# Designs tried in a protein design chat: VH-VL binders against ABC transporter G family member 3 (ABCG3). Part 23

Target 1, 243 residues: ABC transporter G family member 3 (ABCG3), of Arabidopsis thaliana (Mouse-ear cress) (q9zuu9r114to356)
Amino acid sequence: IAWKDLTVTMKGKRKYSDKVVKSSNGYAFPGTMTVIMGPAKSGKSTLLRALAGRLPPSAKMYGEVFVNGSKSHMPYGSYGFVERETQLIGSLTVREFLYYSALLQLPGFLFQKRSVVEDAIQAMSLSDYANKLIGGHCYMKGLRSGERRRVSIARELVMRPHILFIDEPLYHLDSVSALLMMVTLKKLASMGCTLVFTIYQSSTEVFGLFDRICLLSNGNTLFFGETLACLQHFSNAGFPCPI
Key: E = the ipSAE of ESMFold2; O = the ipSAE of OpenDDE; V2 = 0.75 times the mean of E and O plus 0.25 times the DockQ between their complexes.

## First folded at step 12 (VH-VL; framework fv_tiragolumab)

Design t60 (from t55 with light chain Y38W W56Y; at its last look DockQ between E and O 0.70; V2 from the best seeds 0.00; counts 0 for: pae E 8.1 > 2)
Fold by OpenDDE, look of step 12:
Structure t60 (fold): chain C 243 residues (1-243), chain A 126 residues (1-126), chain B 113 residues (1-113)
Amino acid sequence: as target 1 above (243 residues)
Amino acid sequence: EVQLQQSGPGLVKPSQTLSLTCAISGDSVSSNSAAWNWIRQSPSRGLEWLGRTYYRSKWYNDYAVSVKGRITINPDTSKNQFSLQLNSVTPEDTAVFYCARETYDFWSGYSYFDYWGQGTLVTVSS
Amino acid sequence: DIVMTQSPDSLAVSLGERATINCKSSQSVLYSSYNKNWLAWYQQKPGQPPNLLIYYASTKESGVPDRFSGSGSGTDFTLTISSLQAEDVAVYYCQQYYSSPLTFGPGTKVEIK
């Protein structure tokens, strides 16, 4: 996936400017992790949605998004999008939840559906939680936030997306859970899935797992490139990397 | 390299049980990227899928409706093989039986037969 | 059940000439999300099991000669041998794996003219 001179305007979202993303350029290679980083209101979520073709009707996008070198829209099922907050069915086990998702969304044999579910569970390191209830407000022994997030990602994986967009995968996660999440996603990427996700901030350890970084501030792209290049870029300027 | 080696009798009397075994080498019967199938071939019915066994956190069997009441496919992890039992056979069950690996890949969604046994002619005759 | 049909039943082609085999499914085997057809082609020689040639309608299995190609989408598919060789004499089968049960075509016998 690649984007050129991408500008997103959103009416009424900002007091002084309707431009949420300003002339952003970047790309993500297959099987890699590209992170869009920035503070709150930096436009990172908007950029992610723009790349995924999931901007709200009130938004207007300028520029171009390319998938596999073409301007064509990604077909349904070819990509996944995980919202920052997702609704899960607490009364179901992780396996049941994913299985129902597969039943509703996938064609083919039960064999294939079962296989996809198990693979998704494994890919998201949910094996130990496969038979556990997801839980919720009325379930005292439900999954923690990290596991719930992984379940949300697993649900999208059931569709076998080539590109997976994740809005704030580390949202409300502690440092340990955050690292585990990134390790899991890194493994997923190594399996051939292209990951593009947003992060507010990260530890140095987590930062090191990214292949490429897009730094946003007030809609402007401060940096785009390889992770190591980012560190060098700011170091050369006499500033620490804004992670 | 994956190899499937079939064994079993080639002659079965009517109303008896047809039994075949397929030994696997180069892969595991409990592989999460494969399913193990039985297929038969006859001039009258052509190639006909009979069923499969596979392991996905637990063992599953899928059977064709045409033989579902009579067929059993069992894995044997200790011997890395799987078997076919077809009960109450009739002359119409006469065919060449094949075991085959059905491939599966999470990202590609593969579900076709890439490796086959050598085939076993089973004749149902009195 | 998805019913598979093939045409012709038999085909005699001269060495070096093109052989074309058609396969039709009673229902579309196209998975729209991936734009892939869940169709495979097999070659079967006498006394041997079927040998996988093509999957997803057009993807060649490893080791398959370049003269073999698959095309088509939805319900109509074609296996083409661009230049028939002596070793290509066999029965060719199409197979759908879109829905249960798995079903095969009746086969097309390819012979040398």
Scores: ipSAE 0.741, ipTM 0.874, lowest interface PAE 0.6, mean pLDDT 93
Fold by ESMFold2, look of step 12:
Structure t60 (fold): chain C 243 residues (1-243), chain A 126 residues (1-126), chain B 113 residues (1-113)
Amino acid sequence: as target 1 above (243 residues)
Amino acid sequence: EVQLQQSGPGLVKPSQTLSLTCAISGDSVSSNSAAWNWIRQSPSRGLEWLGRTYYRSKWYNDYAVSVKGRITINPDTSKNQFSLQLNSVTPEDTAVFYCARETYDFWSGYSYFDYWGQGTLVTVSS
Amino acid sequence: DIVMTQSPDSLAVSLGERATINCKSSQSVLYSSYNKNWLAWYQQKPGQPPNLLIYYASTKESGVPDRFSGSGSGTDFTLTISSLQAEDVAVYYCQQYYSSPLTFGPGTKVEIK
């Protein structure tokens, strides 16, 4: 995937500017992790949605998005999009939730659907939680936020997407859970899935796992490039990396 | 290089159980990237898939409807092999039986058969 | 069940000439999310097990000679041998892996004229 001169405007978004993303350029290679970083209101979620073709009706996109060198939208089921907050069914086990999701979305017979569910559980390191209730309603004990986040991602993996867009995979995770999520996502990328996701900020350990970084501030791209080049860029300018 | 070596009797009397074994070298029967299949071939039916066994966090079996209720496919991880048992055979079960590896990866789902055993002719006759 | 059919039942072709084998499925085997047809072609020589030639309808397995090619999409598929060689005498099968049960075509026997 690549984008060139990508500008997104939103009706009534800001009191003096309707541009949320301003002339952004970048790309993601197959099987890699590309992160969009920035503070709140930097435009990172809007950029992510623009790349995925998921902009709300109040937004307009200008510029070009290319998939495999072709300016076209991705076919249904070829990509996944994981929202920041996903509604789960607390009365189901993790395995049941993923299985019913597969029944609703995939063609084929029960063998393929079972296999896809087990692969998604393994890919998201959910084996210890597979037979546990999701829970999380008012009075029901259930999974913690890290496990719930992994379940929401696993649900999208059931479709076996080529490209997975994730809005804030580390949202509300403690440092141990955040590191485990990133290791899991790195492993997923090495299996052939192209990942593009947003984060607010990262620890040094998490930062080292990214392949490419797109730094945003107020809709402007401050840097795009390889992770090592990001560190060198700010070090050569006499400033520590702002991540 | 993956190789599949079949063994088992070539003659079985009607109403008895035929039993075949497929030994695997170059791969593991518990591989996360494979499923292990039995396929038979006769002049009247051509190539006919019978069933599979595979490991994905736990063992699964899938059997063709035409033989469901008569067929059992068992893995043996200690010997790195898998077996076929077909109960209550009739002369219509006479065929060349093949074991085959079905390559599976996370993105393609079900796949094609890339390695086959040498084949075992099983004749069901008095 | 997806029924696979092939035509012709047998084909006699002179050495060095083109051989064309057709395969038709009773429903589409195109997985549109991946834009891939879940169809394979096998070659079976006398006394041997089937051998994989082509997967995804058009992708050659490693070691398969250039003269073999696959084409088609959806329900209609073709295996082409551009210049028939003596070692190509065999029965050729198509197989769908879109849904269970996995099913094979009845085969097309290719002979030298």
Scores: ipSAE 0.038, ipTM 0.572, lowest interface PAE 8.1, mean pLDDT 78
ESMFold2 (binder alone), look of step 12: mean pLDDT 92; pTM 0.945

## First folded at step 13 (VH-VL; framework fv_tiragolumab)

Design t61 (from t55 with heavy chain W107Y; at its last fold request DockQ between E and O 0.61; V2 from the best seeds 0.00; counts 0 for: pae E 6.2 > 2)
Fold by ESMFold2, look of step 13:
Structure t61 (fold): chain C 243 residues (1-243), chain A 126 residues (1-126), chain B 113 residues (1-113)
Amino acid sequence: as target 1 above (243 residues)
Amino acid sequence: EVQLQQSGPGLVKPSQTLSLTCAISGDSVSSNSAAWNWIRQSPSRGLEWLGRTYYRSKWYNDYAVSVKGRITINPDTSKNQFSLQLNSVTPEDTAVFYCARETYDFYSGYSYFDYWGQGTLVTVSS
Amino acid sequence: DIVMTQSPDSLAVSLGERATINCKSSQSVLYSSYNKNYLAWYQQKPGQPPNLLIYWASTKESGVPDRFSGSGSGTDFTLTISSLQAEDVAVYYCQQYYSSPLTFGPGTKVEIK
C-alpha cells in the first residue's frame, strides 16, 4: 500500500483549518508493521481511515492511495479494520465466537472454516484461552483487556485479510500486555499479514519492533521511514527520540 | 510432493462392507492445512464426493447425504493413512474410488483437490 | 446443492486449434468481496485419476502448460486450450468449492480430429 499527497478535509466547522491530514506520503510493504504515531489531534486515526477507505461522509480525501500498484479506492470489507472498541459476545468461548463469525462471513466447506479459526487463534497467541468464555459483561468473569483485544483482531483475521488496519491496538493496556500485543503482531506480520496501525505513544522496547514509522503532528508528517532511520534522524538533529 | 497410494479389494459381495485404505507420503494425515477425502466415479453418477476426515484440535468427519449412515472414514496417524468403510453395499456402489487431498492456505484459498490417489475399481456383485 | 453443467459433452478439435469448454453453475460461485470465483478445472486421461489444472477459475496449477487458461465469473466459466496437443486428449471437469456439498460437472471429452 502507498499514499501520495494525501490530504483529508472535514466539512464545514473550522474557519482557520479544514485540513486534518496535510499532504502525507508513505507506504507499507507486504508482511511488515507500519505504525502511524502521534499525539492526540495529530490526524493519525484520520490517516488510517483514509488508507482503509473508511472516511466518514463529512470528510473529503485528496491525493492518491495505491494498493499493489493499482490506483483504486479501498472497497469496504476487502481488507480488515479493527476499531478502537469492538463488541464481543461474552456468552461464547473464544473458539465459538470465531467459528460463528467464520460461518456467517465465509463461503466454503466446514473444514476450511474450522481451519481459519484455528489459524486465527494461533496467530493471536490465544491457544490457552480458546476454550474459555469471553465473558466480562454483566455477571461473567472473562478475558482481560489484552486477550479481548487479541480476540477482536482474530475476528478480523477470520476474513483472511492481506492487510489489516488497527486503530490503537495498545489502547488501555499496561506495559506488559502492550509488549505481548506487539510481539504477537510482529509474529502475525512475519506470517504474511501487512499491518498498519496507530499508536499514541510507545515504550523503547515496543518502539524497536516497528518496521516503519509515520510520525504525525497537527496533520503534518514529521518523519516517514524505517525505525532505525527515525532514531538516527532525530539524533543527527540533536533532539532525543520524540516518543 | 504429496503422493496418495490406495489399497483394498476390487470385489465385494452385496450387503457386505467395502474397505479401502489410502497411504499418504509427503504430508501428514493430521496436517492442519489439509483434509482427506474419498470420491467415487461411475458412468451413471460421474464424480461424486463421499466424505472427508481432518484434524483441527480433534478429528472431524463430514459425509455426503447420499451415503450418510453407511460410511465411515478413519484416520490412522501411526501409519499416516486414512480408510473408507462403506456398509451394506449394492451393485449401484460399483465405481472407481479415489482418495484425494483437499487443501487450503490462510491467504490463498479454499477446497479443491490437488492430489489424487491412483484409483481403485471396486465391483459389487455376487 | 450447486449443480454444475458442462457443454459440449464431447469436442473434436484439430491439432493446434483452439478448444473451448464451457461450465455453468446453478448459483454464483463468486465471493464478490474478494472478487474470487470458487471454481476448479481437472483433466482426466484414460485410466488415470483427475489432475488439477486451474483453481480460482483462472489460476494455473504449477506444471500446467501455458496453452491452458480459465476465464469467466459468477455462473459461467470457460476452459480454453489455445493450441491443442496430442497429449491433451482427456475428459475435463469443472468443480465448485463455494459451498457444501462439493460438486463436479459431468465432464467434456476432448478428442483430436
Scores: ipSAE 0.233, ipTM 0.616, lowest interface PAE 4.6, mean pLDDT 80
Fold by OpenDDE, look of step 13:
Structure t61 (fold): chain C 243 residues (1-243), chain A 126 residues (1-126), chain B 113 residues (1-113)
Amino acid sequence: as target 1 above (243 residues)
Amino acid sequence: EVQLQQSGPGLVKPSQTLSLTCAISGDSVSSNSAAWNWIRQSPSRGLEWLGRTYYRSKWYNDYAVSVKGRITINPDTSKNQFSLQLNSVTPEDTAVFYCARETYDFYSGYSYFDYWGQGTLVTVSS
Amino acid sequence: DIVMTQSPDSLAVSLGERATINCKSSQSVLYSSYNKNYLAWYQQKPGQPPNLLIYWASTKESGVPDRFSGSGSGTDFTLTISSLQAEDVAVYYCQQYYSSPLTFGPGTKVEIK
């Protein structure tokens, strides 16, 4: 996936500027992890949605998004998108939930539902939780935030997407859970899934797992490139890396 | 290199149970990148897939509807092999039976057979 | 179930000539999202198990001679032997793995004319 001079405007959200993303350029190679990093309201989620073709109707996008060299729309099933806040069915086990999702999402009976579900469970390291109730606000003994997030990602994996967009996979995760999540995602990438996700901030350890970084601030791209190059870029400028 | 070696009797009486074993070398019966299958071949029915066993955090089996209720495919991790049991056989079950490895990956799922056993002719006759 | 058919039932070709085998599926075995055809070709010689030749409709298995090629998409597929050799005398089968149950074609017998 690649994007060129991508600008996103949203009507009615900001008093001073309707531009949420300003002339962003970047790309993500197959089987790699690309992170869009920035503070709150930096436009990272908007950029992610723009790349995924999931902007709200109130938004206007300028520029170009390329997938495998072709313009715009990814076919159904080719990509997944995980929202920052996803609704899970607390009354179901992880396996049941994923199976249900597979039944709803998979076109026909192309792949055996069971195998797809088990693959998703394994990919997201949810094997130990497969038979556990998801739980929720009404359930005292539900899954922790990290596991719940992994379940949300697993739900998208039932489609076996080649590209997976994740909005803030590390949201409200402790350092250990965050690292586990990223290691899990790294493995997923190694299997050939292209990952593009947003992060507010990360530890040095987590940062090291990224292949590329898009640094956003107030809609502007401050940096895009390899993770290691990011450190060098800021070092050369006499500034610490804003990570 | 992966090799599959079949063993079992070539003659079974009607109403009895057909039993075959497939020994695996060069791969594991519990591999996450494979499924282990039985296929039979006869002049009347051609090549017919019977079923498979595979390990994905736990053991699973898929069976063809044509033999469902009569077929059991069991893995043996200790011996790195898997077996076929077909109950209540009739002369119509006479065929050459093959064990085969089916490739599997995260994206493509189940796929084609890249390695086969040597085949075992099983004749059902009184 | 996806039903596989092949044509012709038997084919006699002179040495060095092209052999063409057709396979048809009752429904498409193309997964559009991946742009892959879930179809394989096998060669079977007497007394031997089927031997994988081609998978994904057109990808050759390792060790398969260059004279073998697979083509087609959707429901219609073709196995081509550009120059038939004596060792190519066999029955050829197509197989779909798009959906369960896995199903094979009836086979095409290739002989030397």
Scores: ipSAE 0.585, ipTM 0.833, lowest interface PAE 0.8, mean pLDDT 92
ESMFold2 (binder alone), look of step 13: mean pLDDT 94; pTM 0.957
ESMFold2, fold request of step 14: ipSAE 0.115, 0.058, 0.107; ipTM 0.630, 0.603, 0.638
ESMFold2 (binder alone), fold request of step 14: mean pLDDT 94, 94, 94; pTM 0.958, 0.958, 0.959
OpenDDE, fold request of step 14: ipSAE 0.416, 0.433, 0.462; ipTM 0.757, 0.763, 0.773

Design t62 (from t55 with heavy chain F106W W107F; at its last look DockQ between E and O 0.62; V2 from the best seeds 0.00; counts 0 for: pae E 5.4 > 2)
Fold by OpenDDE, look of step 13:
Structure t62 (fold): chain C 243 residues (1-243), chain A 126 residues (1-126), chain B 113 residues (1-113)
Amino acid sequence: as target 1 above (243 residues)
Amino acid sequence: EVQLQQSGPGLVKPSQTLSLTCAISGDSVSSNSAAWNWIRQSPSRGLEWLGRTYYRSKWYNDYAVSVKGRITINPDTSKNQFSLQLNSVTPEDTAVFYCARETYDWFSGYSYFDYWGQGTLVTVSS
Amino acid sequence: DIVMTQSPDSLAVSLGERATINCKSSQSVLYSSYNKNYLAWYQQKPGQPPNLLIYWASTKESGVPDRFSGSGSGTDFTLTISSLQAEDVAVYYCQQYYSSPLTFGPGTKVEIK
């Protein structure tokens, strides 16, 4: 996936400027992790949605998004999108929930639903939780935030997408859970899935797992490139890397 | 290189159980990138898929409806092999039986057969 | 179940000539999301198991001679031997792996004219 001069405007969202993303350029190679990093209101979620073709009707996008070298909309099933906040069914086990999702999302009987579900469970390191109730506000003994997030991601994996967009996978995770999430996602990428996700901030350990970084601030792209080049870029400029 | 070696009797009486074994070399029966299948071939029915066994955090089996209720495919991790049991056989079950490795990847799922056993003719006769 | 059919039942071709085998599926085996056809071709010689030739409708297995090629999409597929060799005498089968149960075509016997 690649994007060129991508600009997104949203009416009524900002007092001073309707532009949420300003002329962003970047790309993500297959089987790699590309992170869109920036502070709150930097436009990172908007950029992610723009790439995924998930902008709200109130938004207007300028520029071009390329998938496999062509300007086209990604077909159903080719990509997944995980929102920052997703609704889970607390009364179901992880396996049941994913199976239900597979039944609803997968067309016909292309793949064995069971195999797809098990693959998703394994991919997101949820094997130990497969038979656990998801839980929720009314379930005191439900899954922790990290596991719940992984379940949300697993839900999208039942479609076996080649590209997975994740909005803030590390949101409200402790350092250990965050690292586990990134290691898990790294493994997923190694299997050939292209990952594009947003992050507010990360530890040094997590940062090292990214292949490429798109750094956003107030809708502007401050940096795009390889992770190691990011450190050099800011170092050469006499500034610490804004990680 | 992956090799599949079949073994078992070639003659079974009606109403008895057909038993075959497929020994695997060069791969693991519990591989996450494969499924292990039995297929039979006869002049009347052609090539017929019977079922498969595979490991995905736990063992699973898929069986063809035509033999469901009579068929059991069991893995043996200690010997790195898998077996076929077909109960209550009739002369209609006479065929050449093949074990085969089915490729599997995360994106495409189960797919085609890239490695086959040598085949075993099993004749059901009194 | 997806039913596979083949035509012709038998084919006699002169050495060095083109052999064409057709395979049809009762429903599409194309997964649009990946733009892949879940179809394989096998060659079987007497006393031997089927040998994989083509997968994903058009991708040749390693070691398969260049004279073999697969084409088609959806429900109609073709295996072509551009220049028939003596060692190509065999029965050829198509197989779908789009959905369970896995099903094979009835086979096409290729002989030398």
Scores: ipSAE 0.513, ipTM 0.809, lowest interface PAE 1.1, mean pLDDT 91
Fold by ESMFold2, look of step 13:
Structure t62 (fold): chain C 243 residues (1-243), chain A 126 residues (1-126), chain B 113 residues (1-113)
Amino acid sequence: as target 1 above (243 residues)
Amino acid sequence: EVQLQQSGPGLVKPSQTLSLTCAISGDSVSSNSAAWNWIRQSPSRGLEWLGRTYYRSKWYNDYAVSVKGRITINPDTSKNQFSLQLNSVTPEDTAVFYCARETYDWFSGYSYFDYWGQGTLVTVSS
Amino acid sequence: DIVMTQSPDSLAVSLGERATINCKSSQSVLYSSYNKNYLAWYQQKPGQPPNLLIYWASTKESGVPDRFSGSGSGTDFTLTISSLQAEDVAVYYCQQYYSSPLTFGPGTKVEIK
């Protein structure tokens, strides 16, 4: 995926500037992790949605988004989008929830649906939790936030997307769970899935796992490039790393 | 290179159980990139898919409706084999039986048959 | 079930001439999300098991001669042998792997005229 001169405006935003994303350029190579990083209201979620074709009706996009060198629309099942918070059904086990998701999304692969569910479980390191209830019953415990987040991502993997967009995969995770999530996502990328996700803040250890970084501030792209080049760029400019 | 070697009796009496075995070399019956199938061929029916077994965190079977209730396909990880059991056979079950490897890809799922066993003619007669 | 049909039932072709085999499915085997047709072609010579020739409708298996090609999409598919050789005498089958049960065409016998 690539984007060039990408600008997003919001209808009704009149104070000083109506541009939420200002002339952003970048790309994500197949099988890599590309992160969009920045503080709150930097435009990172808006950029993510623009790349995925998920902008709200109140937004306008200018510029170009290319998939495999073409401006063509991404086919419905070729990408996944994981919202910051996903509705899970607590009365179901992890396996059951993923299986019913497969029933809704893969009508042409009837006898393959069990295989895609088990693949998603394995990809998100959920094997030990597969037969456990997700949770939400009174007096019943369910999965912790880290496991719930992995289930929400696994739901999107049921479609076996080539590109996966994730809004804040580390949201509300402690440092150990966040590291596990990033290691898991790195492994997923190595299997050929292209990952593009947003992050508000990252530890030094997690930062080292990213392949490419798009740094945003107030709609402006401060940096786009490889992770190591990002560190070099800010060191050469005399600024501490913004992370 | 993957090779499939079939074994089992070629003659079965009506109402008895047909039993065949397929030995795998060059791959594992528990491979996460394959599924293991039985297919038969007769003059009256042509090529007919019977079912498969595969491993994804646990063992699964899929059977053709035409033989469901009579068929069992079992893997044997210790011998790296998989077997076919077909109960209550009739002369209409006379066919050449093939085992075959079905390919798997993360993005496209289970697919076509790239490796076939040599075939076993099974005749059902008294 | 997806019913596969083939035409012609048999075909006699002179050496070096083009042979064309058609396959039709009762419903589409195209998964539009991946833009892939779940259709394969097999060659079966007398006394041998079927051999894979073509998968995904048009992709040749490794070691398959260049004279074999597959085309078509959705419900209509074609196997073409551009210059028939003596070793191409066989029965050719199409097979869908889109939906269970997996089904094969009835076969097309190709002979030398």
Scores: ipSAE 0.179, ipTM 0.648, lowest interface PAE 5.4, mean pLDDT 79
ESMFold2 (binder alone), look of step 13: mean pLDDT 94; pTM 0.960

